# VHH binders against SET domain-containing protein 9 (SETD9), part 26

Target 1, 299 residues: SET domain-containing protein 9 (SETD9), of Homo sapiens (Human) (q8ne22)
Amino acid sequence: MPGRLLRGLWQRWRRYKYRFVPWIALNLSHNPRTLRYVPEESKDKVISDEDVLGTLLKVFQALFLNDFNKQSEILSMLPESVKSKYQDLLAVEHQGVKLLENRHQQQSTFKPEEILYKTLGFSVAQATSSLISAGKGVFVTKGLVPKGAVVSMYPGTVYQKYEPIFFQSIGNPFIFRCLDGVLIDGNDKGISKVVYRSCNGRDRLGPLKMSDSTWLTSEIHNPLAVGQYVNNCSNDRAANVCYQEFDVPAVFPIELKQYLPNIAYSYDKQSPLRCVVLVALRDINQGEELFSNYYTIVS
Short names: E, the ipSAE of ESMFold2; O, the ipSAE of OpenDDE; V2, 0.75 times the mean of E and O plus 0.25 times the DockQ between their complexes.

## First folded at step 15 (VHH; framework vhh_enristomig)

Design k4 (from z6 with E108Q; at its last look DockQ between E and O 0.02; V2 from the best seeds 0.00; counts 0 for: pae E 18.3 > 2, placed apart)
Fold by ESMFold2, look of step 15:
Structure k4 (fold): chain B 299 residues (1-299), chain A 120 residues (1-120)
Amino acid sequence: as target 1 above (299 residues)
Amino acid sequence: EVQLLESGGGEVQPGGSLRLSCAASGFTFSRYYMSWYRQAPGKQREWVSDIYSGGSTNYAESVKGRFTISRDNAKNTLYLQMSSLRAEDTAVYYCAKRVYDSTGWPFQHWGQGTLVTVKP
């Protein structure tokens, strides 16, 4: 009896120790490596994969149509099955531009953050953090973010467990560790930037990009792709977003892949592309900074 | 203190229908997304459905087209209308709300559960 009870408590302690990640930090070496970890409780997703997909498709389609001249040229290079999906929308855009040309007041392109606002009812952007010691943060710049909304995406190169990441992981605070050990390197500088751009060039289909590299630049095409700058919650700043993993399904439209801010390190990988979205844990008002329920183990 | 109390479970024949209710208190119900989960004997608890504060709904593939989640914000009550019930739907059904501790760690607050038995 006492042995069975002690064994049960030992198993519960082992489970708790590895499930409660702050305990893991107490068992690490004195030479810390900064990594972002997703809590085990986040295996129970806040919103469905279908809802994530629907939101991304809605935003990416709006971004695509907003840049009609550039995108229509790219579409001319794709099979008719892809172009036919946009035939009526392309015709409406041409008619809309022509109608506006009959008047002096004309606008053919909005900024990506305006498109985000028109599509989701809110905008986010990076800016100086409200935390004195922190550098950048991410803020709701316009509108109200409803609970359960996809508010941002964590950009970067995606590494499977068996793939090399040395060198990029040393002193890199932008490494995101998924629950299954997949890593996302969200650093927009140095070796991380070079690796991402190399993989992006590798995977292109002619002029059509299979991932978004503009999150590495000052002119971001996907305004959601600022998640690497969302700061962790603290005693003084309660979390208002959480991270949620999302595997890109085979049905994802090829012409919209250019807005995915993630790319697999392995060229011939056998797994779907992993993305990570940030989901609102409550309604978030205009002007609020985003803080994640994510934490960093110093190792 | 968050409280969730499920009711409406019982025994039903295959193809039958049941309506589950979850009475909620201790929080502003209308501002939060709510979920249903279920746990069959010897199995892990699995997600069934959720409904967001704006009324948008999502369903597990195993229940799509047969189950309907809804909410009545005036009565602080979450519902699950189940139809075309099958033997594999036999489980304890739980109402759930996502909660966070002071450090931002997420966990589920569960109700006591209500048993649904579909007789083979």
Scores: ipSAE 0.000, ipTM 0.128, lowest interface PAE 18.3, mean pLDDT 75
Fold by OpenDDE, look of step 15:
Structure k4 (fold): chain B 299 residues (1-299), chain A 120 residues (1-120)
Amino acid sequence: as target 1 above (299 residues)
Amino acid sequence: EVQLLESGGGEVQPGGSLRLSCAASGFTFSRYYMSWYRQAPGKQREWVSDIYSGGSTNYAESVKGRFTISRDNAKNTLYLQMSSLRAEDTAVYYCAKRVYDSTGWPFQHWGQGTLVTVKP
């Protein structure tokens, strides 16, 4: 009987080996290659906030347009000016398709991954990691990821430094720590899932979803929302992506918030929603697995 | 005030090359996503290429492999190197900066454009 428990713990440990676990940070001091050194907090950003925002909006808008027929309730809540803009975009897309394909306008809804590819020139998806016992990983499934591109988002519940995350953090390898102490719980199971869903429900404004909860399911609407499964780099596999913090601006299209894979734990926050994106450090080819530096040392 | 000034347009023979420039001012150029668009006579304006602050680039299928977008942040200048030019590339080319309205909707701030004519 004790042997099964130990084996289970060992298996769990092996799974944690390649994932960001706050307590492992104490032990990873032994692998310098897994550390990202940033001289100043202000220099932690590889790309600008404007760049991040632009990328996200581009993707989210494309997703929205792809699912336009399912967005009728949301559209009903939007100003006519915004609706008109979407109609204009649709018209342009249809014209472009007609020019390319004499094919009948069946409003074919594409898979989110396909939308990502069409929008950014590459796609990413979860698959079994190439690392032994790492479980899931994230791969470039199609196209070439250029250096500096946003390749993923780290989904999850966002906790301020002063907010309690004790229960959610127990045995949770999906806790991401921001430089300022903000925590993101990217676990899609157990209590973490429940908490995220609860918050998501709390913040919902009628038909308007203020965050994406689909990353908790098999039917992901935001294909970028897989960043929690990006494995840590190793001596044999250098990091090809890095984490970057991004605060969602106060002015953000409300209809596109449904694709944000993050939600604040507390509602009354005057503070902007914190997101974490993964940014490519180099060109990444099709078929490559994404690897990140889990630990950033600010010197 | 945001200003974009395109230059480098002109007449070129099919198969020729041309380099367009866009001088940017009124904002921190290095931080912003930039794009090239073109509008042929009687046609709608179409996206050609874009470049992010981090160096990520995208191209329309029609220009992929022939055009190269680049930027010099020190000079606040966006470039479009065009090669293997075709008659169908004839258009006014516009430099564009992404901006947002009060609702967060992205739209483009345009330059005046520069005319590229590919003629035998």
Scores: ipSAE 0.552, ipTM 0.800, lowest interface PAE 0.9, mean pLDDT 87
ESMFold2 (binder alone), look of step 15: mean pLDDT 84; pTM 0.838

Design k5 (from z6 with P106L; at its last look DockQ between E and O 0.73; V2 from the best seeds 0.00; counts 0 for: pae E 7.5 > 2, grease 24.4 > 24.2)
Fold by OpenDDE, look of step 15:
Formats: structure tokens, sequence, C-alpha cells
Structure k5 (fold): chain B 299 residues (1-299), chain A 120 residues (1-120)
């Protein structure tokens, strides 16, 4: 009986070595290549906030259009001016398709991954990692990821420094720490899942979802929301992506919030929603696994 | 107010080269993703190339290896170097910036465009 528990712990340990585990910080001295050095906090950003926002909005808008027929309740809550804009976009898309495929108007809903590819020129998805015992990884499934592109989002519940995360943090390899001490719990299981769902339910405004909870399921609506499964780089596999913090602006389309894979633990926060995106450090080819530096040292 | 002004268009022979410029104003140019589009007569506007704030570039398959997008942040200018031009490259070329309105709606702001004609 004790042997099975130990084996289970060992297996978990093996899985954790490639994830955000507090104890990994103790072993950083052994793998210097896994560290990203940033001279100043302000220089941590590889791309501008404007570019991040633009990319996210582009993807989310495309997703929304793809699922337009399922968005009737949300649309009913939107101003006519906004509805009209979406209609205009749809009209353009249909004209383009007609010209290319002479195919009948069946609004074929594409998979989110396909929408991502059509929008950004590449797609990403979860698969078994190429690293032994790492579990899941994230791969470029189609297309070429250009340097500087947003390739993923780190989903999860966002905690301020003063907010309690003790129970959620126990044995949780999916805790991401921002430079300012903000924490994101990207665990899609156990208490973390429950907490996220609870917060998601709390913040829901009728038919308007204020965050994406589908990343907790097998049917994800935001294909970027897989960043928690990006593995740490190794001596043999250099990082090809990095983490970048992004605060969602106050002005954000309400109908597109349903694709944000982050939610604040506390409701009444005047503070912007913190997101973390993964940005490509180089061109990444189709079939390549994403690897990041889990630790950033600000000197 | 965001302003984009394309220039450099003209007539060129097949196989020739042309460099387009887009002068940008009304925003911090260095912080924004920029794009080139083109619209041939009777066709829809199509994406040609992108460049990120950090300088990374992307190209449509039809122009890959022939066109080069670049930017000079000090001059607030976007460039498109076109080489090995073909008849099918004939189009009005537009510089574009992603913008969002007061509601957060994302759209592209376009210049007036510059005409490129590739004729034998």
Amino acid sequence: as target 1 above (299 residues)
Amino acid sequence: EVQLLESGGGEVQPGGSLRLSCAASGFTFSRYYMSWYRQAPGKQREWVSDIYSGGSTNYAESVKGRFTISRDNAKNTLYLQMSSLRAEDTAVYYCAKRVYDSTGWLFEHWGQGTLVTVKP
C-alpha cells in the first residue's frame, strides 16, 4: 500500500519538474538556461500592449463571428451599432467565400483551431509533450508562428498579492507568478477548477459571460487558452516563447469577454484584469513544441 | 487623428521592383502592428504583409520571397519593397493600422492607397 502512494507521488513529481512548482525555484541553480534575464521590469515586454490587444481582439472577433448563430442572446443585449458592425463583417466574409468556393451559404462553423489558423496564419493545440514524463505540451499544429506573435494565453483565476491562494496552491504546478506578485492559477482540476467556475458564475451578466470557462473542458472556445501546458525549456530545448503580462483595458467589447480565459478572484476590483500571453521569441515551425522560461529574473 | 499616406506606386515592367512607403501620423507608430493590403480591379482586398512593433514580419503566400515589409520608427514610415513583380500584383496597395473605437471594436484604418501597375 505505501508503495503505490510513493509511486504516485513520484509520478507527480516527474510531471511537476516541467511546470511551475515552487520547489523548482530551488533547483534553478542547476539549469541556468531556464532563466530569462530582464534588466528592468519595463523591458519585460517583447511586444507592445497595443499589439497584444490588437491580436486578442482580432482572434476573439473572428471566434465570435464564427459562432454568430449561437450568440443571439448576447447580440440582443448589444447596441444596434455594434450589431451592425458584426453584420457588415459577416457580409464581407460571405462575399469572399462566394467568390472563392461558389459554395452555398451554409454558415459552416469552423473549429476554434481553424479560426485561429485563418486569423493568425497558425494554430496551436495541446498534445503529448515530446519531453518524457512531461505530460501535455503545446504544439504548433498548422502554419508558421512568426517571431513576436501571440501564440497562447495563460488561463486561470487571478489573485492579488493580498488575496488568499493557500489551498489552491498546495501541490499546484499551474501557479503563475507575475512580476508584481499577482498570481494566476491555471489549474483545470480540483479546487482550482471549482474556484474558477464559481467566479465565472459570479461575474456572469445574464447571457453575457465575462470570462471563458471552456478551457476547463475538452471543448475549448478560445484556442489560445492552453498556455498553462507550455513546458519549461531545457538545456536541449531552448525556449521559443516567453510570458508577457497584459492588463485588459477598461474599454473592451463586452461580447468578447466570453473568450477571456482569466477571471479575478475578487469581484469589486477597480484594477484591470491581468492576463498573461505567450509571445514567440523566434519563428516557430509547424510541428514544433512550445517551450518557455518559467522563471524571469529582473535584475 | 490617425493618418496613413501611401506613396511610391507607379507603372513597372514584369520582373521589376518598386518600393512603397506609408507615412504614418496621429499615433505612436513604433508601438503598433502595421499591415499592407492590396486590391486588384474587380477583386476583393487581400492581405499582403504584416509587421509587428518588434519588427517580426509575415507575408501572404503569393508574395512571399518577393516582397519585404519594413519600418522606420524614427520616420514613422512603413515600407513595402516589391521585387519580381508580376501582372497579378497589379493593384491599389493600402497601408493599414489596427484601431479600436471607444467601444473597443477592432477595425483597420486604411490610407488612400497607391496604385501599382505591372505591365509588359
Scores: ipSAE 0.495, ipTM 0.795, lowest interface PAE 1.0, mean pLDDT 86
Fold by ESMFold2, look of step 15:
Structure k5 (fold): chain B 299 residues (1-299), chain A 120 residues (1-120)
Amino acid sequence: as target 1 above (299 residues)
Amino acid sequence: EVQLLESGGGEVQPGGSLRLSCAASGFTFSRYYMSWYRQAPGKQREWVSDIYSGGSTNYAESVKGRFTISRDNAKNTLYLQMSSLRAEDTAVYYCAKRVYDSTGWLFEHWGQGTLVTVKP
């Protein structure tokens, strides 16, 4: 890893390589896979922000209800009208499950991946990529993903254009750059993990978590938060998802913020929290690996 | 207040066709994901089809190839064209919109429904 002197050399090397790599740039320009492609801003969204919000709320509410018995401290802080809505929905869910299963089988918890399937009709998970030497990938493990469905979220610490990311960006393949220059560090190890956990602890309000930190662990609570492992498309692997940027609205339910896999690096009351979702470009069958159509450039 | 009014239901012979309509008001129709659901007597309400704000459509396997969802954003109207109808398609059909209140709580808003009966 670079040290203090080495990071100075690293920056000079980055400038130097751009001056002395014309042949690589020419070769890349003759390969369609390596061509720079950035869609026009007005054509970057497949579905509306309202559709994204509705889907996230649907999934997050289902996850909350699934873990309801462990939410008692949070529930005590909510307005009675909100608390009663959850209790009503839980009663209906349990009665519906009893009607579909044996009456001696009473369950109020499922694995998060099962909740995703029950809520959206499909589930996704990370596994070894079908691409040789690509490492991890994301697969549809159950069900059929309809065109236009939100299938995943890109987790990580969100940096505004002017905020320091030096050093976390060195050799980090999990940096996502939004169209306006906002960066999301989706690395679940090293200094990136430490920074995310520090910001998560900073923003905690007693029992209320303002972001999901479980994507950093082996047992994630938000099963959508695997987007950092979606590989780019290639000449023989056409894209089937795209990235779509989404700003979290002010009216987002506070008790559901615990499932947002993003947190701002610094406190900025004038900027909403940026999230990035992955949206299906076509129907995606069970067993298929997800591949994205966006080209992310780290600056 | 969100209002959804379904129409176009009726009695049809097997193999026949019907077109359902859902007139929407109280929201900016063109910005929202819309769905059709149905409920047969004594059964749970089941999803039939949906259409995203961008126009993409999805169908339950039981109706794929026979039903077509569409929307007319200028008229704030959702449609379900049903063809090759079968006895098992007999149900009350509902259009639905996802709604959240001032506290951000999400639920499905349903219309009153329109009855489709496929006679033997």
Scores: ipSAE 0.024, ipTM 0.495, lowest interface PAE 7.5, mean pLDDT 77
ESMFold2 (binder alone), look of step 15: mean pLDDT 82; pTM 0.817

Design k6 (from r1 with D101N S102P; at its last look DockQ between E and O 0.43; V2 from the best seeds 0.00; counts 0 for: pae E 14.8 > 2, SAP .731 > .668)
Fold by OpenDDE, look of step 15:
Structure k6 (fold): chain B 299 residues (1-299), chain A 120 residues (1-120)
Amino acid sequence: as target 1 above (299 residues)
Amino acid sequence: EVQLLESGGGEVQPGGSLRLSCAASGFTFSRYYINWYRQAPGKQREWVSDIYSGGSTNYAESVKGRFTISRDNAKNTLYLQMSSLRAEDTAVYYCAKQVYNPTGWPFQHWGQGTLVTVKP
């Protein structure tokens, strides 16, 4: 008799597309309304991969331009054609500002959140959750998030199914499980932090950072990289965002990889880098907290 | 080959309305977000609006509340409904799709544009 129950639980467990492993063990029994049902795997995507990519590139390019003066080493490694394109983009941005006199004026670097707002029409940031004892949450700080917009990224180390994550998973509420079994460790503390940093260091190509590690700090460069702090929806607070998997294309601009908040645990992977973005399910107003379904069931 | 063709431009009085169209071909229209840009005489090209495949829309502050972007995926057509037009809205309007070179560099593919003139 106990074996059938365990098998049933196991089968149900396998049907969970997105889950936070530690949270499942504790909360599955209490809030059935926190489950997102997806009829088919192919229908899981709210927006196209092209839109995801387009959004990310738009934001990352804007960030890059904002920090252009700090990118000299990276620029030195790029083809002249790429450099020229960035110069052209800068020129367009500055032509609104009388070109001549203030070449020397320190391009006032905007905060990443401000760049996000200027680029997408909204900004997000971490703050104390409106949920009691939830700790941190993610809020729309400025503007309106339209339905279907990429609103955040889930940062962390990406593990394949066969890769060991045992130690990192102990007591870690920030383990995200993809549909295919890929795991993302979004913990910014302890061994998880160390592992991410180690991998980040490993993959660095001279001045070229191949991932963003700033999400592990208070000074984040990618303002989208806060998705691990999005809280679970409740009966009283419906989900306003969902998780969506995205594989970074191989042709992703190398100079923009520094803003990718994910890194593969293993170096030699021919497989594309897995990212998870959060997509708005509805319009989200300024001041609203983001809530997601931690569990997606593919029926 | 990606093709974008704008239409619907013309002369309109201040406070008037105009609807622009952008016919798209050479790609799966429904899978991509599309942009509207405009360029006024003697000014730089500026972003106006975009619409994503999922229906998400964004607007420049200058046009927010006055312009509405929409799409018909069956017709492979992008629209920009403009209302409460002002003299400062006078520009050539372009639809644009983001494309990528072989190195992954994003750039916009532009249509020929359509002229909107707001005159008293």
Scores: ipSAE 0.017, ipTM 0.424, lowest interface PAE 6.4, mean pLDDT 84
Fold by ESMFold2, look of step 15:
Structure k6 (fold): chain B 299 residues (1-299), chain A 120 residues (1-120)
Amino acid sequence: as target 1 above (299 residues)
Amino acid sequence: EVQLLESGGGEVQPGGSLRLSCAASGFTFSRYYINWYRQAPGKQREWVSDIYSGGSTNYAESVKGRFTISRDNAKNTLYLQMSSLRAEDTAVYYCAKQVYNPTGWPFQHWGQGTLVTVKP
């Protein structure tokens, strides 16, 4: 346990990052009671729920079609009208793609990050942060992110108000607190990972997955699901994204739920599944790191 | 009944400009994102641009900096301002609305298209 190295880094960085000092100290000092908080001044929605939904459906549809040859079990559970529309969509939506025109059976599909770029005009990925003590960050790797675009999703198990999170909250810097007290545990390790996988298995309906579990692995199927690694803004790192809460409508296409990186702890039928997206506050250039207007509270 | 009607196509010299329009009816236009696609002679249909209900826009790399998508929610009309036109921009241009239904897969509802010809 290299506390002496972490404390040295903490003290060196503290002189120049007063706004970050509590955040870095929490992570380096192994504090057990950390909680991310959405400030009141950022509660207003930047884009409509319809725009969020439309973006997610566009991306998830493209991911599904990219992997169509591996979706046969799911397709067998869908009405024939839906299956035929998928065949029509392949003929139209992938027209002009040279690789698809020359594709043989069992050929490789595009990587999910490439599909994101083809669909939205930009791609994001996690990499080592420009903040030395923060570890990972999220970067625009290709293209330009326009103001108001959905750029990422915050993955994790969703806890309604008063649901137990003991034990998962101990020393966990990835707990996101929504304005109404809903919590999202975006930690991809330890007890948090086990809980998410358990809920994922609980809600599965045959070959139909009701959530994405690949954000817990090295082979991510939904490239938007990296939001837990977006770092807080500071005086020297102005925010370029904000968090926006989104409730998934009941009529969400069942075959696309496999890409939602969230799952309810108890899945209360009285409340919709909460997702959190990250929305661009301005145009974001290729190579820029994402920084949010979110902060962490010690309690 | 969803209806999309493109207009504004025609012949233009290289480097010229055109403005395409798409008149929409049969749905609450202001609540949906809308796309432009194009299909060049002998090629498959390709995505060009989209605009979200909140006004944010995306563009294919081949048209960035030359094309501008916009919407007028009061007129239920989508626009594509095309500038610095090149011969490779010759195509039939379509506006499209993604349709979602409770029992089916999302699909595109296309207009009839409008032909843009950039003379060599």
Scores: ipSAE 0.000, ipTM 0.182, lowest interface PAE 14.8, mean pLDDT 76
ESMFold2 (binder alone), look of step 15: mean pLDDT 79; pTM 0.785

## First folded at step 17 (VHH; framework vhh_enristomig)

Design m1 (from k3 with S102E; at its last look DockQ between E and O 0.84; V2 from the best seeds 0.00; counts 0 for: pae E 5.0 > 2)
Fold by ESMFold2, look of step 17:
Structure m1 (fold): chain B 299 residues (1-299), chain A 120 residues (1-120)
Amino acid sequence: as target 1 above (299 residues)
Amino acid sequence: EVQLLESGGGEVQPGGSLRLSCAASGFTFSRYYINWYRQAPGKQREWVSDIYSGGSTNYAESVKGRFTISRDNAKNTLYLQMSSLRAEDTAVYYCAKQIYDETGWPFQHWGQGTLVTVKP
């Protein structure tokens, strides 16, 4: 049986060596030199927070309209001005979709990945990495990703630097460390999964979901929420995306919060919700795998 | 208040060139992506091009290789260099900036537009 256990650890190590940054080792060492270095030129954002927000709202609105018939309880809670905007958009969309389906018997709703393509001109999805024994990676499955595009989001539970994460961090290669010490636990298994689901249920207000939990499942509603599987760059695979931190504005369409793949660990309201997006450093062609640099963008 | 003023439209022959400008005010121009849209007679407004705050650009397939978007952040001005113009490019061209209402709902603030006519 010991061979089986060692083989399991070996396979886990082979999957983690492109992502692993041991949070507990960094936390036990209060040496500033153990922190991730961000050069001055890497502190500039590739795109503005306003561009990030605009992109996310565009995608989330399209996802909402795609399954509008499942949103009736949420719609009943929205101001009439917002409801009327969706009804107007749906009326135009319904006419277009109805005409196409009458002619060719097309389906009435699209997969989230297809909505991403229709909205941003590209799609991404996880698949087996092109790196030998790296496990999963993220690929551009359709279209061209232009430089500066938001390509993905790093999902997970958000911990302030004073909050306890000890047991969740053990052997956990999916912990992302923001430059200000905020942590995002993007692990979709084990205790990490349970914690995220508990926080998601805690913050739900009736039919209003305040975050997306579907990134933990096989049927992802937000197709951007695969960033935890983007592998680090290497000598053979130059980075084509970078991480960019983004705080969700206090004024955000409440019906679209269901697509945010992040949730705060604590039930306090002193800090904005931290998200992390991945931004293209160059044009990325169909079929390419995404590889991240070691930097977090700070400004 | 956000203000966008397009200029540079006119009549051209097929294969000709025009350069459109959009003067912007009332916001921090350099922090926002800005769009060009166009509306041909009897058709819906369609997206043409945008430019991200970091300088990256995108184009509709119908104009790729013929149109070039650019920005001058010091002058708060957006440009669209149009070349190899075709009759199908005849439209009113608008610059647009995304804005938000009190609920966070996104919508476009439009300029008044500038007419481009490519002679048959």
Scores: ipSAE 0.227, ipTM 0.643, lowest interface PAE 5.0, mean pLDDT 80
Fold by OpenDDE, look of step 17:
Structure m1 (fold): chain B 299 residues (1-299), chain A 120 residues (1-120)
Amino acid sequence: as target 1 above (299 residues)
Amino acid sequence: EVQLLESGGGEVQPGGSLRLSCAASGFTFSRYYINWYRQAPGKQREWVSDIYSGGSTNYAESVKGRFTISRDNAKNTLYLQMSSLRAEDTAVYYCAKQIYDETGWPFQHWGQGTLVTVKP
């Protein structure tokens, strides 16, 4: 009799698409309703990879343009054709603003959150969770999040299934497991922080940052890079977002990589960089906290 | 090759309604978000609406509550239902798909556009 139960548990375990290892040990017994059931792997994605890419590039480009004056070193490394494209975009933006605001050319740098709002129609930020024991949560701070929108990114170091993550995983509640076994360490403290920074330093090409490390600081450049603080749904609070895996394509603007909040543990140029985005399952109003299902079962 | 063909434009009275269509080909329509833009005479092209693969929709403030974007994936067709039309809505309307160059730079592929004229 005990063997069938264990087999059943094991089978169920294999069906989990997304796992938070530390959370499983503590909460499996108490919240069965927190499971997301997906009938087919193909139906797990709420939006296409193409739309994910499109959204990220839209946001990253807007961020880059907002900080354009600070990007002189990066721009110096880009082809003239790319520089010209950015100049054209800036010219259009300035013309639009001049038409609206007769006022002073002070290239007012907006906060990243404001850029997000201007770009997507909503903004998100970290705040104290509405859940008493959860610590931090992620909230819609402004605007309406439409169903199917990318609302956040899960930042962190990306480990392949065969890569050791033993030390980093000890007591780490921010380990995200993908369906294929890829792990993302989203911890912004301790050894995890050191590892991420080290990898970031490793992959840096002069002035070109190949990943965002600002999510480890108080000065976040990518406002989407807060996904590790999205709390699990409860019986009283249904999930309003889900995790979705995304592989960064090989062709990605190099100057925009600085906004990618993920970095590969190993310098394997052959494998695409895995990202995890959070996608809205429904319309989410201003002031609402984001909640996800930590466990997705592919049936 | 990506192709977008707008249709449904014409003359309409203020307060009237019009439905635009955009026939898409050359790509997997269901996987891509698609945009509507418009360009009024003597003005810059402005974004109107978009619809994502998952059905999420966004609207410019100027058309919110009056315009509805939708898609039929089986027909590879994008729609824009316009209601309560105003003189200010007079423009050439374009459907647009984001594409990428060799460097990954995003840019829009445009259709030929369809003219909407709102006249008393």
Scores: ipSAE 0.462, ipTM 0.784, lowest interface PAE 1.3, mean pLDDT 86
ESMFold2 (binder alone), look of step 17: mean pLDDT 80; pTM 0.796

